# Designs tried in a protein design chat: VHH binders against Dopamine receptor-interacting protein 1 (Dorip1). Part 33

Target 1, 310 residues: Dopamine receptor-interacting protein 1 (Dorip1), of Mus musculus (Mouse) (q4kl13)
Amino acid sequence: MKTLFEEIKASIKNNYNQDRSFWRPVLPWGGVFTIKAGRKAVSCTPLYVEIRLKNTCTIDGFLMLLYVILNENESFPRELSLHFGREFVDCFLYLMDTYSFTTVKLLWIWDKMEKQQYKSEVHKASLVIDLFGNEHDNFTKNLENLMSTIQGSYCSNWHCPTRVQEDQQRTISINPPQEIPHGNLIRLAVDELFCSKIELCEERGCGGLREFSQRVFCHGAPPFVVLNMQHWKPEDLAYVPYYLDLSDHKYLLEGATLFNKEEHHYSAAFQIDGHWMHYDGLRNVNLILLNKPPEFLLLSSLVYIRATEK
Short names: E, the ipSAE of ESMFold2; O, the ipSAE of OpenDDE; V2, 0.75 times the mean of E and O plus 0.25 times the DockQ between their complexes.

## First folded at step 20 (VHH)

Design n3 (from y2 with S35H; framework vhh_surovatamig_d1; at its last look DockQ between E and O 0.01; V2 from the best seeds 0.00; counts 0 for: pae O 15.6 > 2, placed apart)
Fold by OpenDDE, look of step 20:
Structure n3 (fold): chain B 310 residues (1-310), chain A 119 residues (1-119)
Amino acid sequence: as target 1 above (310 residues)
Amino acid sequence: EVQLVESGGGLVQPGGSLRLSCAASGFTFSHYGMHWVRQAPGKGLEWVATISPSGGITDYVDSVKGRFTISRDNAKKSLYLQMNSLRAEDTAVYYCAKGWTSGTYFDYRGQGTLVTVSS
């Protein structure tokens, strides 16, 4: 009998042809998935029972997504190895396969934390993250390498103190545009962030024209993009694009994570056959059609996966 | 290190009640969903109940709905399962299980406590 993840893998491979009503890849926070655990289920996974993967936090979802992607696309492990190192990727996959989720999380955090934070204080650091509720912030920070972009700029003014070609490296943050009241704001924001542009060099005090190059990912186009949407309103989900164009790659929407402050858990919103669905695995009525944007929830993240050239 | 220690199991007659407890340590209890699972003799592990980190949301396997109540005390880092109207088919080792962060799938479980429902 297959392990839970083997079942998931099998389901993912077959799901496209079997049931188009299910969102894929199957994520605990981003869809509905039923697994009948086999005899060799790992760890504390129930056996001979129907297991419904339910909503999780953004980090959990991310890690699960990462696992799914790594197993769906043979090229992704190699690509990610360039970012994280081969050993990390292998360890990640192994730990996931063994249902060592907490260890995986710690590994992720540890690997991306500052030296002063993790060398002798890994456990303590983990607890601090939990206690102070900064998991989301740390998660975002941990994506810095993966999501790091570079943009060159050059000022045309000879008197500009920073006239020389300057490369700015930073992790992208997609924030709602303040000046655009309607439309696909996320897409516009993304496009504006990545496109080349010419601006007045006012901030640098020279008055020249500063040319900005196309923004590109430092380590190549990542296999997925998780947008931190903490500054966005839940109503903005109505304008979530099906895809994003980033650095000449198309990324397809796989889901959105929502946070319920009152209940202290995450839920998921995702599109099935063009309709938005809300999934809350902790509720009896756990899957509902969204006739309007979710209320009383905080938009936490949007997940996009790079389209595979199949 | 994550530790979950179950207690409260025992022998009870059909129709009786038991209250199981689980003492948690080694993690921020209040930030994690918690679960009860059980394994009957000769059967596989079965999910029984889930509770959200705040305790505001609960879910149950159909066979125990209306009879079992999962609850938690975050201050005491404790999980509970009130079992009423117990049946023979409820006989099992009951395990406390820790969810992964605010999710509902779990990565740790305790050693379990035996519940025997017999006349």
Scores: ipSAE 0.000, ipTM 0.231, lowest interface PAE 15.6, mean pLDDT 70
Fold by ESMFold2, look of step 20:
Structure n3 (fold): chain B 310 residues (1-310), chain A 119 residues (1-119)
Amino acid sequence: as target 1 above (310 residues)
Amino acid sequence: EVQLVESGGGLVQPGGSLRLSCAASGFTFSHYGMHWVRQAPGKGLEWVATISPSGGITDYVDSVKGRFTISRDNAKKSLYLQMNSLRAEDTAVYYCAKGWTSGTYFDYRGQGTLVTVSS
């Protein structure tokens, strides 16, 4: 029997129209997990008989992207196992492939989120877990050691109180350039965060020049990166680069998450075998094949994967 | 592929001198701060010295200050450590390291060169 990923790929091959939908729901918004009472469980007093998940769109798009990434590159399950644990990666893939979608969300919540990151309460014999919030708090914050970077800097003034200092970032958040030059604004913003440079030292009264080293990944170049794009507006997004150089490693555009502010709802877009798909867990038909690359007007995050050297 | 190849280690008497070299390839050498770190037998890694991307700014652990000099040649993609007035406690495997240090954290380091200081 085919894995979910193999079914999705087969649907792409058999679709004569570019905007066709995958025929079954994937990662539907929310979820209900019913606790089965067995004969051994009859001797216990359970606190609740089901678990209900609400507002899961803050993790659903990224869970879908993670699934795609793990299946499109044979080395990435092993590499990610070093960071997330082999049991997590194996269980995640198994649960996705068996359509156990509420269970895979519970895996993320219990294994990767701290209790303080979400609300939960027992209501009428149901444990209700509410993931209302944003993708940073509920997903990308829990990847922070994977994408951690550090940049050292050095002031030329021997008497500078912060002569040698470091800036550590746990996620990759980029801001639109101060001016709005024509061209590739995203690449310019990435370079502002990552590239070596020399600037006037900002320490009061110092007057020296501060030299910045190229920013580096604290745990090696990760299999994928997520660029947090919260402060970008549609006007700034005319050009999304197909590749980036990050700390001397080439990364290729894999997908994005999108945020609709009026609905307070996240969706995602990504590539499988060069074909763009759109995912939205609120729709009855929630995975569709696009005729062309999506327009990133409501961009929340960009996802890039590390290129294989040839 | 990033490569850092250290050389110049050996046996020396206390008070002697050695010059270590590190040949770098596979990255834009001039964009990174570079470092020397060492590992004494049975001990953890110790940061020794740091040099800025341009080569204009250096820093050292107190135990080697005044005795060791870090330098670089960006055209040759090479990093150096001149070690003078060597002491027995300087005995270690010395590593060239790429990236910024936060204590003992580095992006990449070489396989090292052994320095033994004994009579």
Scores: ipSAE 0.418, ipTM 0.764, lowest interface PAE 2.6, mean pLDDT 84
ESMFold2 (binder alone), look of step 20: mean pLDDT 85; pTM 0.876

Design n4 (from y2 with S102P; framework vhh_surovatamig_d1; at its last read DockQ between E and O 0.73; V2 from the best seeds 0.72)
Fold by ESMFold2, look of step 20:
Structure n4 (fold): chain B 310 residues (1-310), chain A 119 residues (1-119)
Amino acid sequence: as target 1 above (310 residues)
Amino acid sequence: EVQLVESGGGLVQPGGSLRLSCAASGFTFSHYGMSWVRQAPGKGLEWVATISPSGGITDYVDSVKGRFTISRDNAKKSLYLQMNSLRAEDTAVYYCAKGWTPGTYFDYRGQGTLVTVSS
């Protein structure tokens, strides 16, 4: 058993053990990285000697999910290298497999986040990087090249002032339907965003019908998608679809991120070979095997993986 | 895998007519707007015509309005372009495209079909 992923898979062989945990913490919340002094410049003194990460739960669950995704399909490291860069994917997997968890978070922050997405300050000779916020702002916004979609439409009225329209979305946010109290609300919301449709044109005085083509991914169907669901209530989540058809591609439920309102804290759940696990970076036992699929009552995001095709 | 296979091109005299066909597979044809685009020798792609998923809405570049007619048959997963009153400047390779608006109609897959309009 050489990799972290292989050790996790080995640990789930006995499906009857409730609350069985993985023997080692994975991606603990926060982190400290000590900077080793190099050659000193004649006129320069370092402003800090360590880096402290705070409030990393806004990226930790997705980093864990990314690791699982990259290891479940042999083609995905290559495909995701086109988006994330080969060096990033190689370094990410290496750092995860060597348990260098603070360093992998720094890799994400420095390689994938722009400076305005996080706050930092030097305090008592430590550079403090604070990822307070939400998962959308700190993680999924950086997936625009993967998640961007576009939907084109035309109005039937030749004289419509905006006859041709394009709606480009940088990420995938779905909102609960307001007129249906139960059922498969998630599939309905996905269809409202993606499917072709005809509706009354919203231009005042136009009177035409606007026809929409099916929404497509701007850069091709990604290996995985993230559905941002931060506005959903527990009563709307009785049915989480295990598969979706997105732009003529089949996607399978890989996992979810969860938000605990009382602790203001994110965690994640995901499956490996049909076995559900829960990850929470704040807990000493932070990766456990669930005895049944999660109920998703605290849902923040859903993660779907593209089905393999022959 | 999306496949678009164009046919019906050829050599035609000015003022003549041709009917182009496109056979589509690998996607739910009826859910997408479709376009014809063309590339004249040494030029970039030019959008020619567009048709809605239902077939109820069409649009054309000004230079072909009144001469070209786009149509589709969703049951046969086929797209058509009837080209009448052909001119020398219509000479191009014509491509069927999955997409119907400027940000989408460059999604073409086929080798195209050559239309040559000459003396």
Scores: ipSAE 0.701, ipTM 0.896, lowest interface PAE 1.0, mean pLDDT 85
Fold by OpenDDE, last read:
Order: C-alpha cells, then sequence, then structure tokens
Structure n4 (fold): chain B 310 residues (1-310), chain A 119 residues (1-119)
C-alpha cells in the first residue's frame, strides 16, 4: 500500500499537465467519531471513546504540511523526535500513512495541546472538543520548545539599571516595521529580531549603548520554523523571501498556511518536487497544483525548512 | 559544526601569569558574545568573564577583577583570557563558551584547558 506521500508525489508526476486536482480523504472539521487507535497511537487512549470535534481546521493545514516536511527530509523525523518524542513522531507518520486523519487530529490535541487551549466537555457519553480560535494558538504555540530563542545584550553604561539583559522568545514573532523601508520587509523584520546590533540603550536617562548578540535557538537549530504572519497587512506581504538566515543557518521557504475570510477556515500550501500545492482539508478536491498564489486568501503563516549543509 | 578549542593551560606558581586562547569555528564568531567559564575540582561551573561581539563591552566575576582580561580577535575567530597574579583558587578547567550573561545561557562550550596554580 502506497503511503500518502507517495500518492501525492505520484499524482504530481502523472497529472502535471492534465489534471491538477487530486482527491484525498477529507480531514473532518467536525463531527462524531469513534476512535480506533492502533497500537502505535499511544496518545489516543482510551480506544473506544466517542469524540465530537469542532473547529479543527486550525490544525489541519499544518498537520499536512508537517507530514510533507518530515517525508521530504530524511533526518527530520529523528530530529523532531528529540523535541516531540519518538513515539509521537512515529505515531503521527503512521496515522497519516494509514489515512487516519481524525486520529491524527486527536493525537495533536491530546499530546501537544494543553487543556486550557481548547474547550472540552463530556456530553451524553461523548467527549466534545472545540478548537475554536486561531491557528497560532492551536498549532504554532505548541512548537515553543522547538522554536524558542534567546538573545543577550549588554549596556556600555556601568550604571545602567538593566545593564545585562536576556530576551527569550518562545516563538518567532516578527512585526512589520513602522517605517516602511524599501526592500524585503519580512527579511528586515527577521534580521531585527535575530541579528547582532548596537543601539542606544532604551533606559531612561542611561545614554549608553546596548550591544546585542546574535539570537540563538535554545535547543539547537530546528528542522523547520514557523512565522506567524497574521498581524501583517497584505500590502506588506507582497514579497516573501525564498530563504532566511537564522542563527547561522539557512532556511528555505517550504510552505504557508492561508486563511479564508469568507468561510473562516484555514488551508495550507506546500512545495513538493518543485511544485506548489494547495491543500484544503474541508474540500472534496482538497489538493491542487498551483500556478500562482491563491486568490482571496490571506497569508496566516510561513514555514521554512533548514537547508542541508553541504 | 560549532567548535571551540581551548589552549594555554598548564602549571603555574602563585603570582604567575597565563594566557588562554580559544579558537572558534563553525559559526559567525563576530556576531556572538563570548565568555570564559571555569570549573574547579569538586565545584560547579562558574562564570569568569564575558565580552560583547564587538569587544567594546567586557565584564568579570568579582574575584578576578583587575587580574584577568578578556579579549577577542574577530578576524582570527579567537578569544583570549589573560590571567595575571594567579592564585590557588584559580585552579580549574577553563572553558571557552559561546554566549554571555552569567548564570543564564551558553549554547556551546569547548573541552576546556586545565590551569593549575600550585607552589
Amino acid sequence: as target 1 above (310 residues)
Amino acid sequence: EVQLVESGGGLVQPGGSLRLSCAASGFTFSHYGMSWVRQAPGKGLEWVATISPSGGITDYVDSVKGRFTISRDNAKKSLYLQMNSLRAEDTAVYYCAKGWTPGTYFDYRGQGTLVTVSS
């Protein structure tokens, strides 16, 4: 039996010029499901619980993107296992390959999300889980250990009350610059966050210079990073960099998540074998080849993967 | 791969001097604050000195102030620690560390070089 990844790749090769749409099982947004977890689905116990899922589209796109990323890069499953645990990664891949998408959602919810991140209640012998909210809170926030960074700084003024500082960030949060510089705004924003620099100390009355060290990942360079772009104006997103330099590592654009304002759901785009694909888990035809960026969708997130060091 | 290789350690008499060196590779050396840390026998890791990326800012643990000097050569990707007026209490394995801020975060350190101060 072909894996999901193999099926996707085969479809691209076979239908490149003729049929740019692909049928895949729909990742359910909601509904009632009986969980039948396989032996590898350790996180889904108990095995025979009726689960009602609501508003799970916030994680569907990322889960698919994660699957693609892990399959395209041989070392990434092992690397991710260091952060998520081997059991999770193995279970995730297995479930995706067996097209157990509902179970995958539950795996993520149960194993990676905190209880306070979603609503859950027992109703008529069913567990009701509602992921109402935004994509960042439901997915990106749960990658904190993977993407956490720290930056140290010193003030040149010995009398500065905050002479030594550390800025730890759980995620990579970049904001558009207030002053619209000419150039790649995303790159500039990333550089502002990561790069070493010397600035005037912000302490009132200090007058010293504060020198920043290069920002570093707390747990080593991750296999991929996610940039939350929800706060960016569409006009500022006209140019998306193909690569980013993060803490002496090159990261390449691999995918994105998109938000549909009219339907209030998320989808994903990702690159396979040099082709951009659009995935919408709520559609019957849920995977299509892209010739251009999707219209009428807002960029929600950018995903970059670490380049192989040659 | 990040590498930090310390050298210059050895046996010295009290009041003597040593100069430690650290050769860095595998990262953009000039973009990072660097530090020296040490571990005395039977004791925990202790921060000794730190230097900013440009070298314009330095800081020291109180016990070595006035005796030790941290410096760097970004072109050579090297970190140095000049140790003067050495004391028995300075006996330790000295490590070059990537990063700064005492007691907070170092993402990498070398294998260390042993400094023994004894009569």
Scores: ipSAE 0.760, ipTM 0.903, lowest interface PAE 0.5, mean pLDDT 88
ESMFold2 (binder alone), look of step 20: mean pLDDT 83; pTM 0.850
OpenDDE, look of step 20: ipSAE 0.000; ipTM 0.250
ESMFold2, look of step 22: ipSAE 0.661; ipTM 0.883
ESMFold2 (binder alone), look of step 22: mean pLDDT 83; pTM 0.850
OpenDDE, look of step 22: ipSAE 0.034; ipTM 0.484
ESMFold2, look of step 25: ipSAE 0.648; ipTM 0.879
ESMFold2 (binder alone), look of step 25: mean pLDDT 83; pTM 0.851
OpenDDE, look of step 25: ipSAE 0.000; ipTM 0.250
ESMFold2, fold request of step 26: ipSAE 0.625, 0.659, 0.655; ipTM 0.878, 0.892, 0.886
ESMFold2 (binder alone), fold request of step 26: mean pLDDT 83, 84, 84; pTM 0.851, 0.864, 0.863
OpenDDE, fold request of step 26: ipSAE 0.744, 0.733, 0.655; ipTM 0.890, 0.906, 0.874
ESMFold2, last read: ipSAE 0.659, 0.687, 0.666; ipTM 0.891, 0.895, 0.893
ESMFold2 (binder alone), last read: mean pLDDT 83, 84, 84; pTM 0.855, 0.858, 0.863
OpenDDE, last read: ipSAE 0.662, 0.756; ipTM 0.876, 0.911

Design n5 (from y2 with G55R; framework vhh_surovatamig_d1; at its last look DockQ between E and O 0.01; V2 from the best seeds 0.00; counts 0 for: pae O 16.2 > 2, placed apart)
Fold by OpenDDE, look of step 20:
Structure n5 (fold): chain B 310 residues (1-310), chain A 119 residues (1-119)
Amino acid sequence: as target 1 above (310 residues)
Amino acid sequence: EVQLVESGGGLVQPGGSLRLSCAASGFTFSHYGMSWVRQAPGKGLEWVATISPSRGITDYVDSVKGRFTISRDNAKKSLYLQMNSLRAEDTAVYYCAKGWTSGTYFDYRGQGTLVTVSS
């Protein structure tokens, strides 16, 4: 039996003139059987795409992307092993290859969060985890170790109780600016988060100047970044940057997940040959070319992958 | 606590019909997709059908398309599966499942109700 990755590769018959760092599209979770894309023109507009995926979720998309990355980049498995352990990575890949998607999701949500149980407790986890109710929170927490950043700060006020240098460690959260400046808001938000800055120490009540160092990842630059965009408007998708610079690394946009408020399910947006596509496995017309950001959907997440030095 | 209780199973002749019901509790039913899955004797769990929370978007495994209809009543917190033109191969324990699924992708399922199609 072919692995999931092999099946995906076999199903894609494209002239690979694009970045081969990983396979596209970024797939949602639902039963990946076959993805076929047909194109005849250099313009790279797909003539047809057959996707037999059903379910889509932010976490699902992330895990699928992770799977693809691990299979396409030889260095990533080692890097991830440093963070999650080699056994985890191997188990992850095995489960994905065997289409044990639920188990993978449970491992990600349950194992790394609270119980630290890998293989033997999956059944129990499936009984106690509300994957659809609290999966996002659990998922986010599990990414904390990988996505944690550190930023040093100190206050210039001699009387400030926290004037001594403090290291703040937290998971990345990129929120829209309070003031809407002109330009790429996501990029600006990212830059603001990571750059050194001086602020008034108002929160501490001392009135001094608090100096923040540049924010850096605690464990080195991760191989991928998932931005929680739940607080962003869907129209902002039009201004999604193709690249993000984080801690001296460039990350490339590979996909997004969208939440349908009315139907309470996720859909995916991804690039095929330079064109954005929207996939909703629960629709009759489940794949459409995006000419504008989807309406009546909430942007749920953006997925960026660290650029590989070829 | 999430509870899913299936009912409506039984013995039916080929070509017959059954309507399965599932009573849900312990969660906001109207916010979640719901699914039916089944397990035939000696076989693994198979996804059968899914319905969306609000507008009733439905999806089916190919083998039941045109024969089975999944529906829901959010006010009653109930999920239904109308099964027509039943076949021997439809014999299975049918489970109500919370969430979307394309196989074994769900977080909760009921105890199941047995459907036996036999002459």
Scores: ipSAE 0.000, ipTM 0.241, lowest interface PAE 16.2, mean pLDDT 71
Fold by ESMFold2, look of step 20:
Parts: C-alpha cells; sequence; structure tokens
Structure n5 (fold): chain B 310 residues (1-310), chain A 119 residues (1-119)
C-alpha cells in the first residue's frame, strides 16, 4: 500500500477537476486516544480511560513539515535519526503512514517535550493535555541538538575584559536589522548571525577591533533549519529568500509556519515537487494545493532544507 | 568534503624544535578561526592555540606561551605551529582543528601527527 506522502503526491499530479484538496484529513487539530483498562498516565494518580489533546496547532504544522522533510530525500531519515533517535523516526513515519495522528502527537509530547512545557489534568475520567501557547515553546525549543550553533570572536586589544568570546545559540532566532529598513532583510539578518566579520569592539573603553569566525553548527549541518522570526512585522517581509548560505552549506526554502492572530491559530505552507501546499488542522479540508507561493504576511517561522552538494 | 592533513611530527630531544603544518581543503579557510589541539597518551584532548580568520589574533594555553607560535597562510590554506624549547610533557598527537576558538569543542579535525619528546 501507498504511504501518505505518495498519496499526497498523487493528489497533486491528478488534480483533474480543479479539485485542489487532499481527500483525507491529515493531522486534524486536537485528538482523542482511548486507553485499555489498567493503564495509567505518567502525570496523574486518578485513573482515566482516554486522553484528549487540545490546542495542538502549536505543534501540528511542524509535525507536518517534519513528515514532508523526512520523505524529501532518501538520506534524511538516517541523518535525522542521529538527532531524534532511530526509534522516534521509525515510529513517527509508521504512525503518519497509518493515519494514527493522535498517537503521533502523543509521541512528540511524551518523547520530546518536558512535562513543564504543557498543561495536563484529569477531568471526568479523561486526561486532558493542553498545548496552548506558541510553536517555539512547544516545538522548536526541543530541536537544540539539531539547531545548536557556535561562533567565536577575538578582540585585538590584549587588555579587553572579553578578549576571546564564544556565543552558543540553541535555536536560530533572527531579528530585523535596525539600520536598514528596506531590501532583503532576512538575508541581512541571517548574514549578521552567521558570517565572519570585523567590527569595532563593543566593550566600553576598549577601542579594539573584534573579529568573528563564521558561525558553525555544533553537530554538523542539519538536513533542515528553522528560523524563528519572533520580532518581524509584515513590512519587513517584502522578500523571502529562495536560498541561504549557512556555514558553507546551501539551504533551500522548504516551507513556513503562519500565525493568524485573530484566530490565535497556526498553519503551515510547504513545497512538494515545486508545488506549494497549505496545511491547516482546523479546517475540514485541511491540506490544499495553492496556485502560487503563499503570501508570508503572517509568518511565524521559515524552514529551509540542505541542498545536495556537488 | 572537509579535509585537514597534519604533518611535521617526529622524535626530538628535550629543548629541540619542530614545525607542524596543516593543509586544509573543502571549506572557505579564511572565514574560520583555526586551532591546534593535542592528546597525550592516556589523556583527553587539550586545546593548545588558536588564531583568528584573517587578522592574526592568537591565544595559547599557559603551558606553551612563549615557546609555541601559531600562524596561518590563507592563500595556501595552511595552518602552522612552530614549537620551540620542547619538553617531555609536550609529547602528544597534535591535531589541526576547524571551528571554535577555545575549549574542547571543534567542528572538524584531522588524523593528527605524532610528536615525541624523548632522549
Amino acid sequence: as target 1 above (310 residues)
Amino acid sequence: EVQLVESGGGLVQPGGSLRLSCAASGFTFSHYGMSWVRQAPGKGLEWVATISPSRGITDYVDSVKGRFTISRDNAKKSLYLQMNSLRAEDTAVYYCAKGWTSGTYFDYRGQGTLVTVSS
């Protein structure tokens, strides 16, 4: 039988009657998991017979993106197994391909999230797990072994109190440039974080020059990167770059997560074989093919995949 | 593919000198700080020296200050370590390393070259 990914690809190719929807719901918002008698949750003393998930949009878009990424290149499951664990990757793919969507979300919650990252309580014999919040706290924060980078810098003044520094980041957060309000601001912000450079030392009274080494990935260049874009306004987003150079590796735009403030709801957009799709777990028809690349005015995060090298 | 190839090690008597070389390829050499690290028999890795990408800013572990000199040639994509006044405790496999400027973290390192200081 076909995998879910193969069915989605077939849907794209066979859009015969201008039906741009995938016929089967994928990762519907929330979920219910029924428990056999005698099983107990790790978080509760009272017995319960089911688990109910609420406000899962804070992880759903990224889970969908992860599924697409794992199917995008034959080497990525092996590479990502080094970071997520082989059992996690194998179980994730199996559960997605068998449409076990509530179980996929429980896999993420129990295997990758710390208990303090979500709220849970027993209500009327149901364990309710509530993922209200934001994508960064509930998903990208848990990617540190994949996203960690480090940059060293050196001040020419022997007496500088911070002469040799290191800056380690556990996620990739970029901020709009303050000095240049127009142009390709995303590329400028990425370059400010990653590229080697020479600047006047910021230490008060120092007067030396500070040289920065190119920022590197602590565990090697990952199959994908997530840019957390917490401080960006729509006017900053006039151009979303197709590719980025990160530490001598080329990365290509794979997709994005979007945040609708009025609905307080996350969705996602991504490419399969050059065709853009939109995913929204709250909709009855939750995966649709777009006629053009999405407008990124509601951007929450950008996702890039590592290009093949020559 | 990133490659770092060390050379110049050997057997030398205490008080002698050696010059280590490292040939680098597969990355934009001039954009990265470079380091020498060493591993004595039965011990962990020890950072020895580091040099900035282009401005020649250096730092050294205290035990080698004044005796060792790190340098680089960005046109030749080469890193060097001049070791003078060698002591028995300098005996180790020496590695050329790409990446972080201090501590034990390194993005990549080569196969190493053995330096033995003995009579």
Scores: ipSAE 0.472, ipTM 0.796, lowest interface PAE 2.1, mean pLDDT 84
ESMFold2 (binder alone), look of step 20: mean pLDDT 82; pTM 0.841

Design n6 (from y2 with T28R; framework vhh_surovatamig_d1; at its last look DockQ between E and O 0.19; V2 from the best seeds 0.00; counts 0 for: pae E 2.4 > 2, placed apart)
Fold by ESMFold2, look of step 20:
Structure n6 (fold): chain B 310 residues (1-310), chain A 119 residues (1-119)
Amino acid sequence: as target 1 above (310 residues)
Amino acid sequence: EVQLVESGGGLVQPGGSLRLSCAASGFRFSHYGMSWVRQAPGKGLEWVATISPSGGITDYVDSVKGRFTISRDNAKKSLYLQMNSLRAEDTAVYYCAKGWTSGTYFDYRGQGTLVTVSS
């Protein structure tokens, strides 16, 4: 049997005309999972006979990206299994390849999200799970230790009360630089987070200089990273780098998630073998081939993959 | 690929001196703080000393202050540990470690070099 990924690649090969309606729907927004009569799920009370998902766009684009990434290199399923668990990775790929899209969203919700991260309520014999919110809370916070980094620093003042500091982060959030209004602001923001530096110690009364080491990945350079782009405006995004150096590893732009404020809705763009695709779970034809790389004017997150050594 | 190669270990008498070296490759050495850590037989890893990327800031575990000196040469991509007034309790395998380390956590380490202090 052909995998979903193989069908998408075949669709790209056979799409030489301007008509982009050839692809079948993948990961539709929301979903309904019907429970068979003799296998009802147990909840506190009452019992339910179906599960309804709504507002799933906060995870859908990233689930699609994760699927593409897992198929990008033969080693990535094994590497990501070290962080997510082999059972999760195997089940995720199986469910995507069998078009069990509501079930793959339930896998994410139950295996990777804590109950406090989403709202659920039983209504008219349906368990309703509502993923209203943002992609950071519903997806990128739940990537286990994959993107964990640490940066240590020391103050030159031997008497500094906080002479030694460590900054650990499980996600990568970057902020627009305030002092350089032009150029590749994304690379500058990444460097501000990752690069070694010396600055005046912020401890009141200290007067020393604080030196930061290069930020490092706690568990080795991951197969992919997600840059969370809080506080970025379209005018700040004139240049999206196709290449980044992160802790002495080269990363290539794989895709992005996009946010439409008027519809309060996320979509995604990503590439397969250099061909850019747009994914939007609300559309009937929800995966289309783009004529050119997208403009990232509605950017929510950037996704980069680790370059294969060659 | 990151490589850290320690050398300079050996057998010395109490009160003696030894100088450890670490040759680094595969990363931008001058951008990282570097550390020495050690593991005595049957014990866990112990942080010994750290040095900032520029070399301008150092710190030591209390048991070695005044006896050990960490240094680096960014042009040669090398890290050093000068160990003076050695004691039997300094016997351990010494590792060069990339990045700032605290306790048993660190980003990457070499294969180590054995230092034995005995009569």
Scores: ipSAE 0.443, ipTM 0.782, lowest interface PAE 2.4, mean pLDDT 84
Fold by OpenDDE, look of step 20:
Structure n6 (fold): chain B 310 residues (1-310), chain A 119 residues (1-119)
Amino acid sequence: as target 1 above (310 residues)
Amino acid sequence: EVQLVESGGGLVQPGGSLRLSCAASGFRFSHYGMSWVRQAPGKGLEWVATISPSGGITDYVDSVKGRFTISRDNAKKSLYLQMNSLRAEDTAVYYCAKGWTSGTYFDYRGQGTLVTVSS
């Protein structure tokens, strides 16, 4: 029996004369944005692949993307295994291949919650919450360890009550900048988050200069990064970067989750064998080539994967 | 384990110059401020200089201002102290210290390197 990925892959014809790209939504829908990847591929009409997601939420979209990415990138499973464990990754892939999507979601949540040493009561609560609609928040929280970053700060004023160097650990969150400069706002936001900076120590009332160190991932550069774009204005999403530089690593855009406001469900966009595809589990034709921007969809998240160091 | 290894000390004549180096390991060097402290014979530990993680902020004890320069290379995980116009009063064991210190705020220090200024 062919794996899910093999089935999907088989539905795609490769043409190496075109750039690997797909259309992404730019709101308001007054234009189109082409997302390009480094590999050349030709668009073709995919065959129907039956994928049934019981719940079309952000997590489901992510898991689908993760599955595709894991199969598309030969090194990714190994890299991911460093963070999640080999057994988890193998189990994940197996379950996805067997169309056990709900189980995958639950195991994902459970595994991450357990590893983070949450109390049993919290585990139960989290699982229940995920089943009843708070999946996105829980999912994000579960990635805290993987996405956790550390930044040191120091105040130049000797009389500062917090003169002692402080290390702040938090999960990465890319928010729109307060001041909207011209250009790629997402990149700017990412850079601002990670770069060293000097600020006036106003909050602490000392009047000194507080220096923040370069932010780094606590557990090394993760194999992938998912940016929650829900807090971004649609107009600001016109400039989606093809790659991000995080902690001296390059991350390449490999997928996205999209939200349908009319139908209140999520879908996913991802590349398979050089072709960008759109998956919507609630559609009869649930896997299609992205030849044009999908209408009436909002960008929910962007998925970047770490570039393999050859 | 945090390690700080100083080097560059020696005998120098008054008015001379020395450059101290500190090799750091065992911690995220680029995230921490670094300091030089010194201990003269028969005296207590004295703060000399501090540099912020990025190097954007530096501070010095008054007695060395204009003569000493603290710097760092985060890529090399190294801290430096350029000492010019050395004086007899600068004779001390110089220690590399992890953290922002005014003499009391550091986590670790090295074994030190002796600087002797004598005619």
Scores: ipSAE 0.189, ipTM 0.624, lowest interface PAE 1.8, mean pLDDT 70
ESMFold2 (binder alone), look of step 20: mean pLDDT 84; pTM 0.858

